# Designs tried in a protein design chat: VHH binders against Elongator complex protein 6 (ELP6). Part 6

Target 1, 266 residues: Elongator complex protein 6 (ELP6), of Homo sapiens (Human) (q0pne2)
Amino acid sequence: MFVELNNLLNTTPDRAEQGKLTLLCDAKTDGSFLVHHFLSFYLKANCKVCFVALIQSFSHYSIVGQKLGVSLTMARERGQLVFLEGLKSAVDVVFQAQKEPHPLQFLREANAGNLKPLFEFVREALKPVDSGEARWTYPVLLVDDLSVLLSLGMGAVAVLDFIHYCRATVCWELKGNMVVLVHDSGDAEDEENDILLNGLSHQSHLILRAEGLATGFCRDVHGQLRILWRRPSQPAVHRDQSFTYQYKIQDKSVSFFAKGMSPAVL

## First folded at step 1 (VHH)

Design c9 (framework vhh_7pa5_2)
Fold by ESMFold2-Fast, scan of step 1:
Structure c9 (fold): chain B 266 residues (1-266), chain A 122 residues (1-122)
Amino acid sequence: as target 1 above (266 residues)
Amino acid sequence: QVQLVESGGGMVQPGGSLRLSCAASGFTFDDYAMSWVRRAPGKGPEWVSTISWSGGSTSYADSVKGRFTISRDNAKNTLYLQMNSLKPEDTALYYCAKAEYPDLYLGGFDYWGQGTQVTVSS
């Protein structure tokens, strides 16, 4: 995990809040570092993690996880991490006989929009099981990324229904957390992307948006991170507050500078 | 009502040391990140250092890194700034600041104390 991002969010693995939906968004840049951050963060917090990886392989996340101080292989073997690898699972769904529902069954059916099998997979992965199993602090669902479901022909409404069911189960019923990544297409005419982003933003407690620079990276600033806090229990004045930080990616760390605090502003 | 009272300023020669204190009251001190901010004559405010709610994380402006140390005593509701190897450029009014929200480490601050004057001259 990036301790610098934890510092920005005033959180640690032993102090994390529960019942939260965090929306990760990127625009004109790769926001994957945020996914790697939360994956390693929740594994270090001893959470039971269900990771739905729709594009990248287990090996991809495993390599980055090692750099961030977590072993995904050990976490999976201990039953702490349940990993759904989208590309590998898609091959099985396309070619095997349909005797029972598969989490990616929607890839085989003409009725694009049926994400119930994926929801049932998540529910089964995170529900309490046996008194003989290791007890984890709380369950977490991570999805990287929801935009691929739109690319596969799922409507934004179907994706939002899926997230609503997951949130009701993981955040409300099981007192856990959800983290989902969505790409902002930047296309004003992309109605499905807009519906998905607006719907998720409304439901989210925390929104982290990574934005690329207009001219690309420079030596001193590589991008901007916008943080939006939504706290329903606070007065309206403080409920929806937004902060923007410039960030610089270094060899093995990320530095953040708030407006008015960076050397460039003073 | 939130109250922050800075103390420990004074006059010191270049290369000297001073320790600033900030006594906090009116809020749950150990739930908030705390910062030091300074204002030199004729200039705007400059962030100096921040410490997390537990004291487990600290950050410093490049101009003071290696010379200043921020710390806190949550049992006494007190914030400290140990200033070593002081330079004339460190001359400023030093303010204690509370984070606006308990879950923000680097960000906006609310409530600034009265300040304590630090003058570094030969």
Scores: ipSAE 0.000, ipTM 0.180, lowest interface PAE 15.1, mean pLDDT 78

Design d1 (framework vhh_6qgx_2)
Fold by ESMFold2-Fast, scan of step 1:
Structure d1 (fold): chain B 266 residues (1-266), chain A 122 residues (1-122)
Amino acid sequence: as target 1 above (266 residues)
Amino acid sequence: QVQLVESGGGLVQAGGSLRLSCAASGRTFSSYAMAWFRRAPGKEREFVAAISWSGGSTFYTDSVKGRFTISRDHAKNTVSLQMNSLRPEDTAVYYCAADSGEWYDSRTYDYWGQGTRVTVSA
């Protein structure tokens, strides 16, 4: 986990908020460092994590996790981490004939938008277990990334329905958290991408958007991170609060350069 | 990347109405907060109105509250400012701005339009 990012978000593994949906977005840059941050953060928070990895392998996340001070192998062996690999499971889905529906059945029937088995997998992975075995603080669902579902031909409405069912179970019923990554396609005519981003934004408590720098030629700055906090309804007029920082990514840390904020509005 | 072009300015008599539009070109339009600022001759730029990236929150300076309405149309990539009951003191060049660290602080916005002139005759 990046301590510097935790400082900007005013959070730590020991005092994280629950019941929250965090939207991670990237545009003209690679936002994967944010996924690695939250994965390592929630493992350090002693959370039960269901990680739906639709493109990258377990090894991809394990290598970065080691640098951030977590062992994904040990977390999986302890039953703390349930890892679903999209690409590895594709062959099993294609060749299954006499078995129960696979969580990734949508890979076979993507255009039909069949995400019910995936939701059922998430529910089973994160359901409470009354056991004398290991106890976890709260459940967390991470999805890297939802843009894959659009690329496979699923409509944004179907993906939003899936997220709504997951939120009802993970955030509301189980008092856990969700983190999802979506790529901003950059295509003004990509209506499904816009519908998905807008719909997720309305559902999100926190939005982290990583963007490429406008200047392009800076050795010490890799991009901009916009943080948007969605406040609960207040007796006074509700206000969205946003902050923008420039960042530099390093092997085990990230540096942020504050853009400034006026206390007059706070 | 965002590029902003304002339109709709002109001459109007006190008590009249004008609708300003800001056409945004840029792949991330729906992810940015948008605002209108104005600058009267010989004065500094001042905040007028802002709308959050989701459109769910709007903010106004006290002098325009109840008279001006900011809105956005994601399908058209447009932010509009409906100005009703205009007063001579509303005379200014109006600027559209996008992508801020703090919505009311002009220094935090990364993208600006060229401005459109509004003149309200007494």
Scores: ipSAE 0.000, ipTM 0.107, lowest interface PAE 18.9, mean pLDDT 77

Design d10 (framework vhh_gocatamig_d2)
Fold by ESMFold2-Fast, scan of step 1:
Structure d10 (fold): chain B 266 residues (1-266), chain A 121 residues (1-121)
Amino acid sequence: as target 1 above (266 residues)
Amino acid sequence: EVQLVESGGGLVQPGGSLTLSCAASGSIFSINALAWYRQAPGKKRELVAGITSGGSTVYMDSVKGRFTISRDNAKNSVYLQMNSLRAEDTAVYYCAAGDYESGWYTPSDYWGQGTLVTVSS
């Protein structure tokens, strides 16, 4: 986990809020460091984690996790981490005749298809365990990334329905957290991307948006992070609070600078 | 346990309008689709309109263009705005929780008590 990001968010593994949906977004840059941050954060918080990885392999996350001080292999062996590899499983689901339900069966019909089996997988992975397993603090669902579902031809409304079902179960009933990554296509004609981002923003308690620099990628600054805290039920003057920082990603850390104080703008 | 409470029913003349409201309380739903059903005298309950948490809607053919279903997730409530009411719309209207998949709505065991809508001159 990145201590510097925790400092900006005023959180630590032992005092994290529960019942929250965090939206991770990136535009013209790679926001995956935010996913790696939350994965390692919740594993260090002793949470039960269900990770839905729709593009990258377990090996990819395991290598980065090791650099951030967590062993995903050990977490999986202890039953702390339940990992679903979307791309690896796609061949089995799409190209094999299967009789049993699979979480990714929607891939056989890459349109506005049913995400219920994926929701059922999440619910089963995160339900309380009565005995025989290590005690965990609270459940967490991580999804990297929802934009894959749009790319497969699923409508934004179907994806939002899936997220709302997950939120009702994970955040409201189980008092856990959700973290989802969405790529901002930057395409003004991409209505489905806009519908998905707007819908998720309305449901989110925290939005972290990683943006590419206007002048392009720089040696001393890799991008800009916008942090938006939301209070959806309150007047706008008290509902939203936003901050902007420039960042530089390093092998095991990230540095943040208030806008106008980074080395690149000083 | 989930409780659904309907309100807004009443007597209205043909061509009139009514808004029905349904408030959910108790334990939140594990499923987040809400729907309005109706049952006319001597008939089976039928789905009138449904809405998912993401905003997908489904309508019975005879009410399309006249009725609008909406949801306030923060208040855990669903609404049915009924315009251009006809005598055939006379029924007890029920709020129900359920699942919505690929255009199909399946009700759960959670139903409201019903609210009567009478359309007559």
Scores: ipSAE 0.000, ipTM 0.107, lowest interface PAE 24.0, mean pLDDT 77

Design d11 (framework vhh_7sr4_2)
Fold by ESMFold2-Fast, scan of step 1:
Structure d11 (fold): chain B 266 residues (1-266), chain A 123 residues (1-123)
Amino acid sequence: as target 1 above (266 residues)
Amino acid sequence: EVKLVESGGGLVQPGGSLRLSCAASGFTFSSYAMGWYRQTPGKQRDLVADIYSGGSTKYGDSVKGRFTISRDNTKNTVYLQMNSLKPEDTAVYYCARVEGTYYEWLSDAFDIWGQGTQVTVSS
């Protein structure tokens, strides 16, 4: 985890808020450092984590996790981390003759959106255990990334319905957290991307957007991070607050430079 | 060019009244929620009052019953009528455009604030 980002968000693994949906977004840059941050953060917080990785392998996240002080292999072995590898699972779903339900079964239907099996997988992965050996603080769902579902032909409405059901279960029923990543296509005429971003923004408690610099990459600044805190259960105007920082990503850390602070709704 | 211009601030005795105005330009005023926020040195801005495009209002707990927010869409102006002023109401008062879409927020439209107007309640 990045201590610098925790400082900006006024949080630590031992005092994190529960019941929250965090939207991660990137535009003209790679926002994956935010996913690695939250994955390592919640593992260090002793949370039960369900990670839906739709494009990258377990190995990819494991290597970065080592640099951030967490062992994904050990977390998986002890039952703290449930990891779904989208690309590897997709081959099995498409070509496997077995008719047993699979979380990615929607891939068997051309341009059809049926994310119920994926939701059922998440629910089962994070459900409480009646055993007295439950060691985990609260459940967390991470999804990297929802844009893959749009590229596979899922409609934005189907994806938003999936997120709504996950939020009702993970955030409201189980008092856990959700973190989802979406890529901003940058295309004003990309209607599905627009619908998805607007819908998720309305539902989220925290939005973190990583932007590539308009003037390009430089040695001291790699991008701009916009942070928006929201209160979805209240009119957004009353408790929203936005801040902008320039950032520089380094091997095991991220440096932030205050560029602007614009409280919009306090 | 989006612009918000506040007026009406000043010095007033406890128990007095002031009316703040905020003239907006550069956007479709009637489509947005508008609000008044205040800030004392060293503290975060807090909600005074919001008025939505449909006319419904919301007030901060400390000002309920004393302040009234209103808008005139034909003049692109939002108002704050402040009655029964207390020393604790002393602050810089900011007008804001507060309702927006995801893309309005990303274009820095979310952080559209006026320059602020000082209100001082003192004997």
Scores: ipSAE 0.000, ipTM 0.290, lowest interface PAE 10.8, mean pLDDT 78

Design d12 (framework vhh_lunsekimig_d3)
Fold by ESMFold2-Fast, scan of step 1:
Structure d12 (fold): chain B 266 residues (1-266), chain A 122 residues (1-122)
Amino acid sequence: as target 1 above (266 residues)
Amino acid sequence: EVQLVESGGGVVQPGGSLRLSCAASGRTFSDYALYWYRQAAGIERELIASITSGGSTNYVDSVKGRFTISRDNSENTMYLQMNSLRAEDTGLYYCAAPEGRYSDWGFSYDYWGQGTLVTVSS
């Protein structure tokens, strides 16, 4: 996990809040470092994690996790991490007739009904063990990324309904957390993208937006991070506490500094 | 200065109808999405309807088929036609408009109306 980001968010694995939805967003840059941060953070917090990976392989996250001080392989083996790998399962879902619904059934036909098996997979992965003592502090759902569902032709409303049911189960019923990544297409006429982002924003307790710089990428500055803490469904006057930082990403760390002030003095 | 003023609220019997208006002044919002929120007693404020600059609409499931959002850019006004009203629809109704592109995400100050009260009772 990135200690520097934890400092900005005023949080640590041993005092993280529960019941929260965090929206991760990126625009004209790659915000995946935020996903890696929260994955390693919640594993270090001893949380039960369900990770829905729609883009990258387990190996991709495992390599980055090692650099951030967590073993995804060991977390999976001890039952702490349940990993759903979207791309690997695509062939089986698309080409194989199945009698039982697959979690990725939406890959065959992009409609709201096909997300029910994915929701049921999440619920099963994160439900408490009923015989014995709980080993994990609380459940967490991570999704990388919801924009894939829009790319498959699913409407933003269907995706928002799916997130609503996940939030009701994970955040409200189970007192856990959710983290979802959405890409900002940057297209003012992309109405589904805007509906999804606006709907998730209004439901989120924390929003982290990574933005590419107008002047472009450079050695000392990789982008700009906007942080917004809020209470969902509150007027902006009461919910809006926002900060903006420039950042530089490194293999095992991230540096943040005031807007317009590079860590390099030259 | 920018102001949003809601009107059209009132007391109505179950099954009745009301039309809410949100008049904006101090700025034109024709290029922006506009929103209706409501807050019922004991319930968190929720987004119930939205309309994009192009006229695409979206509704929360509890009001689909009963409520219709519309806009008149020439009057800088947004409307919410509410039909088949139920006791559960009772609450304060707010219109909201973004300060800028990022306001829709909650990063900037959104413009909010004062709210208009809708009471559905027999």
Scores: ipSAE 0.000, ipTM 0.139, lowest interface PAE 15.7, mean pLDDT 77

Design d2 (framework vhh_vobarilizumab_d1)
Fold by ESMFold2-Fast, scan of step 1:
Structure d2 (fold): chain B 266 residues (1-266), chain A 119 residues (1-119)
Amino acid sequence: as target 1 above (266 residues)
Amino acid sequence: EVQLVESGGGLVQPGGSLRLSCAASGSIFSINAMAWYRQAPGKGRELVAGITSGGSTSYADSVKGRFTISRDNAKNTLYLQMNSLRPEDTAVYYCAAEPYEWGSTYDYWGQGTLVTVSS
């Protein structure tokens, strides 16, 4: 985890809020460092993590996690981390008839009903085990990324329904947290992307938006991070508080600067 | 060539203590996660304790409060201090390392060291 980001969010693994949905968004840049942050944060908080990785492999996250002070291999082995690899599992879903639904059944038939097996996988992964003696602080669902579901032909409404069921189970029933990443296409005519982002924003307690710079990144600044705290279901004039920082990503850290301040230290 | 060599195993009476060591070749191990696993007769291999490159530790519930994992990055050596040993701790103990930027499997394993807790 990035200590600098924790400082901006006023949180630590020992005192994180529960019952919350965090929306990660990126536009014209790669927001994956935010996913790596929350994955390592919740593993350090001794949470039970269900990670749905729809594009990238376990190896991709394991390399970065190692730099951030967590072993995904050890977490998976001890039963703390349940990892679902979308692309590696695709062959079993696409090329073989199965007697029971696979979590990735939506790869076979892109319709709303096909997300039920994925939801059921999440529920079972994070369900408290009565006869188990493993002790975790609370459950967490991480999804990288929901934009894949739109790319496969799922409607934004179907994806939002899936997220609603996950939130009802993980956040409300189990008192855990959810973190989801969505790419902002930047296309004003992309109606489904806009519906998904607006719908998730209405449900989210925290929104982190990584934006590419107008002139591209440089050695000193890689992008801008906008942080928005929300009270869902409240009037916007009384519920939203936002801040903007420039950031520079390094191998094991991230630096944040108030807009217009120099990031260089001699 | 990467090698992990465990030492320190042996016979000890219930309530006794042992310190296991794992010597790792290559300075890259000083920045990587390391772990101790064990395998008792007739059982699968289980994680006992882990330590990240940053020094964060984790323990199986069965050993919490009794075992302490630590590392010496200058010597690329991993340790497991085992106190208040019980007969159920009898197993072959394995050292494991996750070499940085190494492909699809990050498990380097030692040959194991036998720990027997018996009167």
Scores: ipSAE 0.000, ipTM 0.130, lowest interface PAE 19.6, mean pLDDT 76

Design d3 (framework vhh_7pa5_2)
Fold by ESMFold2-Fast, scan of step 1:
Structure d3 (fold): chain B 266 residues (1-266), chain A 123 residues (1-123)
Amino acid sequence: as target 1 above (266 residues)
Amino acid sequence: QVQLVESGGGMVQPGGSLRLSCAASGFTFSSYAMSWVRRAPGKGPEWVSTISGSGGSTSYADSVKGRFTISRDNAKNTLYLQMNSLKPEDTALYYCAKDEGYSSSWYGEFDYWGQGTQVTVSS
């Protein structure tokens, strides 16, 4: 986990709030470091994690996890991490056409938007187990990334319904957390992308947006991070808090500084 | 021209029910999240409930959760609030509010275009 990001968010693994939905967004840049941050954060917090990885392989996350001080292999072996590898499983869904249900059945029925099997997979993965086995603090669902579902022809409505059911189960019933990544297409005519981002924003307690720099390239700055804290259940008279930082990603850390200043000047 | 017209308010006894409506015009109704906000006498605005553009997700203030239900009919450009088990504390002027979209949502503000509809809960 990136301690610098934890400092900006005023959180630690042992004092994190529960019942929260965090929206990760990126625009004209790669926001994957935010996913790696929360994955390692919740594993270090001793949470039961269900990770739905729709593009990248287990090996990709495992390598980055090692750099951040967590072993995804060990977490999976001890039952702390349940990993759904979407790209690899797509081949199985195609060649298992006769067998149902499958968590990735929506890949077969992309135009129909049926995400119930995926929801049932998440629900089953995170249900409490009454036994003498390993204890976990609370459940967490991570999804990297929901934009893949739109690319496969799923409507934003179907994706938002899926997230609503997951939130009802993970956040409200089980008192856990959710983290989802969505790419901002940057296309004003992409109505499905806008509907998805607007709908997720309304449900989110925390929004982290990584975006490319507005002007030319600075080799010491990789992008900007906008942080917005929301209280969806609070009176409309109260405003959300927002802050903007420039960032530079390094091998095992990330540096943040005031907008308009490069690391070389500081 | 964006226009929101609330209706359905009135006087009701504690434990009673009312259904509020909001007729929307001048924008693509299904593309925007809609909210209900109320103002009690002598108090500031209080957010009550929000529904997504599709109607697929809803949220409620703790004070009304389990008693109120927000819904919408996108074919009729109409927003509804079904209020059950009404309490004297629910007495307020109720407003229909349009969210401007993603950027507006980031600031937690609602734009009010309606006059409001009065709900009075008393014996």
Scores: ipSAE 0.000, ipTM 0.107, lowest interface PAE 19.0, mean pLDDT 77

Design d4 (framework vhh_gocatamig_d2)
Fold by ESMFold2-Fast, scan of step 1:
Structure d4 (fold): chain B 266 residues (1-266), chain A 120 residues (1-120)
Amino acid sequence: as target 1 above (266 residues)
Amino acid sequence: EVQLVESGGGLVQPGGSLTLSCAASGFTFSDYYLAWYRQAPGKKRELVAGITSGGSTVYMDSVKGRFTISRDNAKNSVYLQMNSLRAEDTAVYYCARETYDYVWGSYDYWGQGTLVTVSS
């Protein structure tokens, strides 16, 4: 995990809030460092993690996780991490009949309405253990990334319904957290992307948006991070709180700067 | 009682080679991920190479192709073979095992470190 980001978010693994949905968004840049941050954060918080990885392999996350001080291999082996590798599992869905619905069965049906098997996988992965091994602090669902579901032919409304069901189970019933990544296509004509981003924004307690640099910024800055704290369930009198920082990503750290400043002058 | 003991560091000329060894005790060695980190004077500690219980490896970009991590489960040891050494490889090298504790959360076990000096 990035300690610098934890400082901006005023959190640590041992005092993180529960019941929260965090939306990660990127535009004209790669926001995956935010996914790696939360994955390592929740593993360090001793949470039970269900990771739905729709593009990258387990090996990809394992390599980055090690740079951030977590072993995904150990977490998986000891039952802390349940990993759904979408790319690998897609082959099984296409080439074999399952006795029970596969989490990625919607890939065969290519329609806007069938994410129930994926939801059922999440629920099963994060359900409480009967015996009271009960050594995990709370459950967490991470999804990298929801834009893949749009690319595979799911409508934004179907994806939002899936997130609603997951939130009802993981955040409300089980008092856990959710983190989801969505790519901002940047295309004003992309209605599905806009519907998905707007819908998730309204449901989210925390929004982290990584943006590529505009012309005129210092070359030592890799992008901008916008942080927005929301209170979706609070009375209308409560206001959202927002901040913007420039950032520079390095192998195991991220440096943050006030908007308009470069590392050279700070 | 988890213990990691590094050896093999020393002074070497640029372009030379060294093999670092880490002897582990106090846990079932074959079950765990092990890694080599380094810390140069005035720099942050960084991951150099890692090896999973299954033998898969990962490397820092600047050492890829020059360094090789390996393990010998029968000897409870992990090794870092360093070839084509450069002045910028000068650092204290640490052997590490990551673990999780139900009370304290996630933490790493570290060896005492072994100094590698590449003289030019």
Scores: ipSAE 0.000, ipTM 0.105, lowest interface PAE 20.8, mean pLDDT 77

Design d5 (framework vhh_7sr4_2)
Fold by ESMFold2-Fast, scan of step 1:
Structure d5 (fold): chain B 266 residues (1-266), chain A 121 residues (1-121)
Amino acid sequence: as target 1 above (266 residues)
Amino acid sequence: EVKLVESGGGLVQPGGSLRLSCAASGSIFSDYAMGWYRQTPGKQRDLVADITSGGSTKYGDSVKGRFTISRDNTKNTVYLQMNSLKPEDTAVYYCAAVSEYGYWTDSYDYWGQGTQVTVSS
């Protein structure tokens, strides 16, 4: 986990809020460091984690996790981490007849009904267990990334329905947390991307948006992070709080700089 | 607690069209997924079409391209527009409603009385 990001979010593994949906977004940059942050954070918080990885491999996350002080291999062996690897399972789902529904059945035909097996997988992975197995603090669902579902031809409404039912189960019923990553296409005419981002924003308690710089990649600054805290029940002028920081990513850390300040001044 | 009332069934010639309606009462319609199922004598009920609270639709393979499901949350009504009807579409059609949790387990909570659709030359 990145301590510097925890400081900005005023949180630690021991005092994290529950019942929350966090939206991770990136535009013209790679926001995957935010996913690595929350994965390692919740593992360190002793949470039961269901990770839906739609493009990247287990090895990809495992390598970064080691640098951040967590072993994904040990977490899986202990039953703390349930990992669904989309790319490696694709051959079995697309090319082979399966008697029982596979969680990735939507790869055959991208529609809301085919997301039911994925939802059922998530619910089963995170349901409370009354066995003598290890006790976990609360359940967490991470999805990297929802934009893959749009790329497969699934409509934003179908994806939002899936997230709505996951949120009802994980956040409301099980008192856990959800973290989802969505890529902002930057295309003003991409209606499905806009519908998905707007719908998720309205459901989210926290939005973290990683943005590329106007001048492109720089040695000293990799991008800009916008943090938006939402309180839907409050008046508009007081329901949302936003903060903007420039950031620089390093192998095991991330540095943040206040908007308008250069690293040399800090 | 939830009551579903179907209407619009009847006798129609092959190639014809019918529109089924299902009016819901007693609960918050907008929070429910709605579906249409059909049953022929001696067989189990089969999914014709369903629609989530958010408007996502799913169709049975035999009706794709011919039937359209829609909902009107203002009127608490779900519709099934049936076009290009075939003799094999003859069945009793049932409206079903399910809470968000039941939708994902295919365990519909509430069923209407059914309406007969007969496609005959």
Scores: ipSAE 0.000, ipTM 0.187, lowest interface PAE 15.1, mean pLDDT 78

